VH-VL binders against q9fz32. Designs and how they scored, part 6

Target 1, 221 residues: q9fz32
Amino acid sequence: MALYCRDTLIIIFQKLTVADLARASCVCKVWNSVATEDDLVVSAFTAPWRIKELVGRPASVSFWRDNGIWKFAISHRICRGDSVTSLAVKYAVQVMDIKRLNNMMSDHGIYSRDRLLIPISNPEILANTTCYVELDKYAKREVAVLYLEGAPKREQPVPGTNQQSNLSADGKRRLIESLRRSMQVDDGTALYYLAIAEGDPRSALSEFSADLRWERQAGLN

## First folded at step 1 (VH-VL)

Design g5 (framework fv_barzolvolimab)
Fold by ESMFold2-Fast, scan of step 1:
Structure g5 (fold): chain C 221 residues (1-221), chain A 120 residues (1-120), chain B 107 residues (1-107)
Amino acid sequence: as target 1 above (221 residues)
Amino acid sequence: QVQLVQSGAEVKKPGASVKLSCKASGYTFTSYYINWVRQAPGKGLEWIARINPSGGSTYYNEKFKGRATLTADKSTSTAYMQLSSLRSEDTAVYFCARELTYGSSWIDYWGQGTTVTVSS
Amino acid sequence: DIVMTQSPSSLSASVGDRVTITCKASQSISSYVAWYQQKPGKAPKALIYAASSLQSGVPDRFTGSGSGTDFTLTISSLQPEDFADYFCQQYNSYPLTFGGGTKVEIK
């Protein structure tokens, strides 16, 4: 007795939000199999924004837990004369939203960067475009990036992100909590530095300190 | 199709004001800036100002600040530019032109232009 | 303000000729340059954006190149409809600024 064939379930799941799809995966093995298909989760993530193609995949399945506009950003190539203020005017976004997205404490770090991520204020600009899932070095999290001038060679995920699997779930949680407190950053930033340090908290703190020093030195140049 | 249709030619005396209109159709009016650019006879293009129709936010070239005033009416998809204290050197063709509101964008569509003649 | 300097101000060419127009910015503007064509009594028409990207509907004989401060527009094989004025424009920062224009005239 089969009331629902796999094709019918796929069609139904393509119309669910990412959150709904995640909940559906808990029901049974058949529904879980359909709900956890890569193509279905990508479709659920991109459909609300009418994105033509999503290139790349995140290192962590947690990326798919929500598909809010904050997952997306425009890549702006930095050039002389740029400032956070001038870019906020050009892109019709708030200065603080640019700083928050790029993990900026000040505008000193702008000229040491190849690009600045600009928040999406009008989702319509995503329609029928290609976005790239990238781990952004300065934003310290995975983002779906829109390139208005054409895409460069795709950035690769940080090597050793999968090395976090050598830690117990409880040990990983404790390390992230400790780094978050020590560095005074959000969970995503702490997780990023732990990932690039291959689970070593000393190396994570060292990398974070080097990035802060680089930002300060850029202000002195 | 995208269209920007501008108001008809104006003849004004020095010291007068003029108000030009630009009616947009064929796209989402609030997703694009409307720029105003002028061209004096036989001369190049000079940018005056832009408006974001979504919130009414404006940005003016310092040269025109205080004399140019941009407004937009979302209900009619129409942008306006008022230029005051007209001088003979304001004689030019005035264009409205759209630019995507978000991202490092360029002007992709232009209105046909409105000729403004200032003479005594 | 960013100053855009175009050269030449005018040139004479024959149908089939390769035409090159140059635009120089007073400071680095990455690839934020657009090129426009304007015929007498008409509004400008977009040809190129992002220094090298062809606007939809524009013939492929038009090519743009350059980055930083030096940019070129090339017409590989000039056609009768290409006799017009051409302008570069930077959109790196406000105020938007245009080159002085290049008049392409029949020889």
Scores: ipSAE 0.000, ipTM 0.451, lowest interface PAE 12.9, mean pLDDT 78

Design g6 (framework fv_barzolvolimab)
Fold by ESMFold2-Fast, scan of step 1:
Structure g6 (fold): chain C 221 residues (1-221), chain A 122 residues (1-122), chain B 107 residues (1-107)
Amino acid sequence: as target 1 above (221 residues)
Amino acid sequence: QVQLVQSGAEVKKPGASVKLSCKASGYTFTSYYINWVRQAPGKGLEWIARINPSGGSTYYNEKFKGRATLTADKSTSTAYMQLSSLRSEDTAVYFCARDEGIYDWSYGMDVWGQGTTVTVSS
Amino acid sequence: DIVMTQSPSSLSASVGDRVTITCKASQSISSYVAWYQQKPGKAPKALIYAASSLQSGVPDRFTGSGSGTDFTLTISSLQPEDFADYFCQQYNSYPLTFGGGTKVEIK
């Protein structure tokens, strides 16, 4: 009975949305095993957009809860003469949508950046493409990124210290839970601030507080 | 393992000052706030102040501002509270308590000292 | 200052009873409530933080609930060692404030 039970669960999970798959993973041991299969989660996320390949994985499983178009962006390498307005015209998107995605208050913010995220105006451009899951420091979240000119060089994991962590899985969960409590945010947001603080929870809270103050001053919350 | 050990009972005359200690062990002293709370005989709990041992920053209940002074010694992992101009109403058990607070946010008091009885009498 | 009104002030119950203690804040404090147990002659012991999160080492019979202004501590099956005073505390804003306490007396 166990074998038939698992086959039935796999078929059911293939029909669930990304958010539903995340919820199902909490139900029982057998369901959790099936729901955490990498291919099921990735296929649920990519299938609506007909994406050929998704490279990389999010640091937080909360990334999978939402597969709307706002999870995706074009990564544009900023060139001499570029402006938010000229890029809005080039990509057929609104200036305000570019600014919101990149958390920028003015057009001048572009010149301090190597790359700029552009919102997806036509989901068809994602069809049969390769997207990269990346943590974007300006958008302050993980984004599935499309590189029209080809992906930049990515560092491969070096066997050794960067794969060896002194923090246990339990220790990492404790840090994330502490930050979630302190900031009153979801795990993904807590993971983001911990990542930009290079694992220092005090620096993570400092960065969050600074961003919250900035957003309040800009009228974004 | 995690423990806060407070100094012994004090008997003071009205108008005197008292300085209480709270020695921390079993954790990183500078990673947690220390709160001071008192309890008069047969009464409830009253918050006095908190200190961040890392930078020495303090926050005082207005009722005790100017009379209570919090300090911390990183080298001995010890927090101190001095209360001046003592009155009979200051007769109470004084507790120190650890708090996972950060950036002025409190997150509750998870570990408490055993308390120090202060009696103010003529 | 945020005033925490705790009720009842005292109650008597038998071993095995379900005991409920309530705490009301004078203004919204989200979920920033902690609950403490204090036995005669002892320091308070943390039971609950963030309204519903159980402190390490605290028995599962203790549960906290509520948000905004109304909070509850429940002991599902009272034990002899649960004879104590119980206090709620808000940590939404300074000064930190405690409820007046509830004395639980075992019949």
Scores: ipSAE 0.000, ipTM 0.420, lowest interface PAE 15.4, mean pLDDT 78

Design h1 (framework fv_barzolvolimab)
Fold by ESMFold2-Fast, scan of step 1:
Structure h1 (fold): chain C 221 residues (1-221), chain A 120 residues (1-120), chain B 107 residues (1-107)
Amino acid sequence: as target 1 above (221 residues)
Amino acid sequence: QVQLVQSGAEVKKPGASVKLSCKASGYTFTDYYINWVRQAPGKGLEWIARINPYSGDTYYNEKFKGRATLTADKSTSTAYMQLSSLRSEDTAVYFCARGYWDSSEYFDYWGQGTTVTVSS
Amino acid sequence: DIVMTQSPSSLSASVGDRVTITCKASQDISNYVAWYQQKPGKAPKALIYAASSLQSGVPDRFTGSGSGTDFTLTISSLQPEDFADYFCQQYDNLPYTFGGGTKVEIK
């Protein structure tokens, strides 16, 4: 059996899409190690969109499974006089797409928010920019966020982050995977509920069930 | 020491409902999902639904949605499955089985099974 | 739904034989597969979880292997008590689904 050296595998994997890299990670130990290498995965994720820098990392490798434009969003700082309708016009997106991304029931909810996520209509806006991988409390998932006015002093904190840090990296990954399967959601959503439950996965499931019930009543799900 | 004890055999007419029980012992009831699985004569295993005894949250196989209802009683460590609008094809052995919600959701312990016969 | 295709449906073997059963998932399920043994009139018993981890109390002649979509259960030296039905199960996504089963018969 001819095995490729690591340098040769890296060159090969640099030409794969992020989805292909994620799939390749399952074939063998050597290929899995190279396919999940941080630098290579980040390069594959950012290259199609010509992103200059990706700050932060997702909680789970599942974030890398699909490199679609839906992974990205603009963070808009809400100003007096803004409305979902006016922002939809400004950013050339649909009102419904803004509401879906932010889990909004109605337009009046905007006044209680400091920021609103805007879907990317033209991917070229991402070119040569810095994006931040953040767990967004409104979208309830991890998003690669673009700040047009410049990033805040530090990355957006995850609620209950201090409690989460008490777990080993492997233990946290297993809990997130378990919650993802149990709730049938993505890893970012699972991480969000685990964070607000301060690391207690049973409380996380309870909070998710409460939110899901509320969403069903509101006709959002 | 972990044990799941199921209720006795049931014979029902088409259109009736049946309610089966699964009493857990030897572990913390709220730490594990309770799953319900059936096996028709000469057939394989078919997953029906899952309940989280801690929250009461349920997930149903689409095939059984609207007919199966899962509940759990924390005070007696007992899970229940009610199946309504019974048909002859619902004749099967029904099993309860536990699965740990933290990355080990496979069914490590099973009840002995309850035979449900639907005939007129 | 994830379809679990198990083969063979049945096999005949003698005590001391090496028995191999395979299970194929219709999509990538990582290592979230378990194997169960079932004897006539009895409930299934867990043998293997996470594709290759041996359940406590199960003899080490049972081994599981595989990842992604292709999984194998091997019994290295079949014993009289091993004549039974065997099922694979994926527990990665709801609804949980089982393979069609393999009957291991004597002779």
Scores: ipSAE 0.000, ipTM 0.451, lowest interface PAE 11.4, mean pLDDT 79

Design h2 (framework fv_barzolvolimab)
Fold by ESMFold2-Fast, scan of step 1:
Structure h2 (fold): chain C 221 residues (1-221), chain A 122 residues (1-122), chain B 107 residues (1-107)
Amino acid sequence: as target 1 above (221 residues)
Amino acid sequence: QVQLVQSGAEVKKPGASVKLSCKASGYTFTDYYINWVRQAPGKGLEWIARINPYSGDTYYNEKFKGRATLTADKSTSTAYMQLSSLRSEDTAVYFCARDLWGSYEYGYFDYWGQGTTVTVSS
Amino acid sequence: DIVMTQSPSSLSASVGDRVTITCKASQDISNYVAWYQQKPGKAPKALIYAASSLQSGVPDRFTGSGSGTDFTLTISSLQPEDFADYFCQQYDNLPYTFGGGTKVEIK
């Protein structure tokens, strides 16, 4: 009898899918208020996949309007010997699907990254897990991310200006260390070339090599 | 699938130069450094130099600086090493080997060529 | 240059034996050590990278351990195909340098 009672509406809406909640929000202002409550949309988003916990919230409510498997991805920590092809085999996904998700035109895109997003092939992997809503720099969209090896401390995603970095602090330190080994320079020099290369180790090595060639030609080496 | 195929054996006199080749297949040639390593008869491995096929950039072990010259041809996926002013102590098997660049770790040689024997004698 | 000191220079062993080979760096090289196997007349074959990571396709009887300056390659149960020369390599700094090698011979 009390359809406008908040408690009754909450119970009803907890039974709806994300798409159904979005449609219900168009009925009236009272229903719109209940349907856009974060707890209800999170429950609707996670229930089909049996996700234990969703950490974080998207910057846009449009994220909640679709809860298909493509909203989710595994965050794979890149290790030596990893390639797009080997990871496609490991995770039972197509090479092209990995490239599309990460906006890669070539396999080169893996080498400067700490982590790579892997599409979900078996949705059962999401069951009883914790997923994190993150703005991914390379995918250029918000993704619900699964960390198989354990999650880093999460920060709130901000679209546009404060874009999420795909390099962890440890990944950055290891990258600087690798450049120091390759160039035979101090930490500050390696960091300088990495900075002017905007975090790309290939560009950093190329810039360093160009400067070294100029010094040799000028008789300063 | 991944292969590095090297040129055939060479016999040279002291003071001559030699140019060895290493043809890569089964992977993207420009994604990996090509390194050159030698092994004198009954002795260990000695690193000579590396080249980045993408940029043409080279790094030489000080011991070989001025005598070794590395080049690479992207169109044929082939790396070359020229060694000049040959001496009897340059008699060795010369290997090419790849390592991944543009990643957090460089310097591990996961695939090697079969080797080219160079004999320097009068 | 970083000097890699490998021991022993040679050892004799029987099939089924546990074999250990040690490599010492002249300075701290973290975990940037690789191990290679070489059979007579053949190129070296990659076994281990990052001190302890096994190359794809290499049998799990090969294990690597160590960090800093002291590194070990272990073959837990020697097989007939394991009689070969073994080399460590540091790749922390240029020039890359190798250990002197260990010959594993039939007893």
Scores: ipSAE 0.000, ipTM 0.465, lowest interface PAE 12.5, mean pLDDT 79

Design h3 (framework fv_barzolvolimab)
Fold by ESMFold2-Fast, scan of step 1:
Structure h3 (fold): chain C 221 residues (1-221), chain A 123 residues (1-123), chain B 107 residues (1-107)
Amino acid sequence: as target 1 above (221 residues)
Amino acid sequence: QVQLVQSGAEVKKPGASVKLSCKASGYTFTDYYINWVRQAPGKGLEWIARINPYSGDTYYNEKFKGRATLTADKSTSTAYMQLSSLRSEDTAVYFCARSYYDFWSGTEPFDYWGQGTTVTVSS
Amino acid sequence: DIVMTQSPSSLSASVGDRVTITCKASQDISNYVAWYQQKPGKAPKALIYAASSLQSGVPDRFTGSGSGTDFTLTISSLQPEDFADYFCQQYDNLPYTFGGGTKVEIK
C-alpha cells in the first residue's frame, strides 16, 4: 500500500535520475502515470545540471529519454567580428562541435543567422539558470537553450535587418556566394538582389522569387 | 518527430495522370524544400523536381518539365506532385524528401524521406 | 548535368571487413556530396552530408571523405545491418544527380 500511495510515489520520483525514472515507469502502470506528470519529468531532467527553471515543453516525449549535456546549448547572438573559430575560443569548445550542432558545412555559415548554438563544455554554467526548450531549424532538433544575456523578446514587429549591413567585405563575399547557390544564379545577380534587399538574405530570396514568378506569368523564358 | 507520410499505391493506364501527396509533420513546413525522387524497379534514384513551400517556387528536371507539376498547401503541410501523360517507363516508386537551404552552405542532403508511393502504369 | 560515377556497382564482404565505395563527379562540386543507405523495400536513409559530415544518429563506423571530383564512403568494420545499397548524390547544382549505386552483399 505505501508504495502505491500517490504522495509517496511523487517523493520517490522527485529523487530519481531520468534513467531511473524510465525504469520506474516500466515496472508498474501506477508508477508510469505519476512519472508522466510534467513536474516530475522536468525535475528529473533538470536536477543533474541544477537548472532553476525549464521554460517551454518539447513536442515529443522522446526529448525526456536522456538528459545528457548534448541536450543543452548556449544561444549566441551573432555580432560583427564573430567567427566560428573566435566563438570556439570564447566558449572553450571545438570548432567541429559548433559546426555539427548547427549543421554547418563551412566555418562561414554564421552571418545569415540570428544566432549560433554553442555546445556546453562546462556544465556548471547551467547551474541556477533558466533554459528554454526550442525547436531549432538549423540543428533540426529540440534543444534546451541557455540565453546568457536573457531570452530575446519573441514578439518583434521589425525583423533584425541591420545585421547584414554590419558585415565586413569578407562576410559580404561569403553571403553573395551563399545566395548564388540558393538562387542558382551568378554572383552579379545575387549581389543585385542582396543590394535591393538592403543586405537581408531572406528578403533577397523573396524578391528573387517574386521576380521569377512575374517572369513566368509574363511568358518570359 | 519529423515525418513525411505519402499517399497509397496507384495503378494507371498509359496516357492518364496521377497526383501523389506527401504530408509533413514535426517541423515548420515552410522552412524546407520538398524534393521528389523516383526509383524504377531495379534502377537507381532519379531527381524529378523541388518546391519551396514558403514561396511556391518550383525547379524541374528537364526530363520531367511539362509533365510534372509540384504544389504545396501550407494550411495542411502537404506537398503534391502531379505527373501527366503517363508511360510504362513511369512505373516506379516515388519518394518525397525534405532538404533545407542554409544561406552559407547551400542545401543540406535529403535528411528525411517519405516511405514511397508505388505507381504502376500498365495497359 | 553533373554525372556521378559510382564504383563498384556491387561487392561481397564479410562482417568485420573494411568496405570502400567511390564516387566521381564529372565536374568540381566542392564538398556538396551526400551518401545514402537503402534497404530492400525501404526509403533511402541519409548517412553523410558535405562529403565528410556524419548525419545525426548514424554510427561512426561510416566515414566520408573527398573534395572536388573524387569522393569515398568507408565502413570501417561492416556489421550485419550494413548489407544494403549505397548511393552518392551531388547537391551543388540542379538537377540533383545520384550515383548508380553500390550493392553490398554477404560474401
Scores: ipSAE 0.000, ipTM 0.431, lowest interface PAE 13.2, mean pLDDT 77

Design h4 (framework fv_barzolvolimab)
Fold by ESMFold2-Fast, scan of step 1:
Structure h4 (fold): chain C 221 residues (1-221), chain A 124 residues (1-124), chain B 107 residues (1-107)
Amino acid sequence: as target 1 above (221 residues)
Amino acid sequence: QVQLVQSGAEVKKPGASVKLSCKASGYTFTDYYINWVRQAPGKGLEWIARINPYSGDTYYNEKFKGRATLTADKSTSTAYMQLSSLRSEDTAVYFCAREGTYLYSDWGYYMDVWGQGTTVTVSS
Amino acid sequence: DIVMTQSPSSLSASVGDRVTITCKASQDISNYVAWYQQKPGKAPKALIYAASSLQSGVPDRFTGSGSGTDFTLTISSLQPEDFADYFCQQYDNLPYTFGGGTKVEIK
């Protein structure tokens, strides 16, 4: 915390009985100014859609340049019976819009993903909800994501840190073992996919499934 | 040695509740899901529910929803299933079984280690 | 719910026989099938997972095959300890569901 009021410093030298009140006033103004800048940007982005809370912050300032509906998407967790066409019907959106948002060239590869991003057809669905700013690997852009059944529970980096390797050695061994079992591969293969996913087990599983799908598609060609 | 040890046989009257235990040893309890499966005399296997001991999250077969309650105690590496409003058709052997993933409920795996079973008899 | 239809419900065989048990899923479940063996008064024991992967410690006379909706468990040369009940199980989606079981009895 910084103090910029010279009057506050003078009062401190007179042993703080009156300085406590003067300092509180000055500090409050400085803190309010800093908080207001962040609040203004977030408010400008969320207010038109009446979003209750925005969790996370984008890596790029360019994210804030527009607040159109295309900045938002529903996170749909892939179930084994899902298809792009069935999800388009379920969410009342176009098949092409789902494919474009997710950088899909074909219907193959849906099961190589742990989720599909669904375009927002009715903006009212965003009202009074919590959205999460996430970099989506397949869309290759930052998206404000709505989780209809709640956000996945996982360790979240402290806001403002550039990068954290916050898993203990034991925690990493558990992730590798769990991925090995889920993917039915050796530890080295599981470690490889966890490494390219930067420690995110869902992304690791998604990358592995994508590679399996690519092999099937290549065999078909 | 990886092992699941279940509590002893129970005899209950219709309308009563029963609470069964399943104590895990030889592995990290929170790394595996625990499933509960029953088998009526001379019949097949019927899946009841699953718990994630790490998070406490549960999934119940609709047939048992509202009657079955799963819990897990990390400090004792013990999973529990309570079944309420017992009827004669609840007479069965109840098994706990571990499942090889704790990451997310949409990614299932097989049940590689099973408890010995607990016989529950409901009679009046 | 996914329905698993297992056949036959029982069969009689002699030591040395090749035994085949089938399991059909009501929808495509890829390879997310396990096979279990159960002896009277005992808990089920895992034999096969991912349709075709052999559980550690299980003899190689047990083989699993299939994908999609049709799955098979084969015992290439039946041994005395193999007379038991066998169950398939899908783990593609919750709730998990089992086949009705196959009793392998001595002829």
Scores: ipSAE 0.000, ipTM 0.425, lowest interface PAE 14.2, mean pLDDT 77

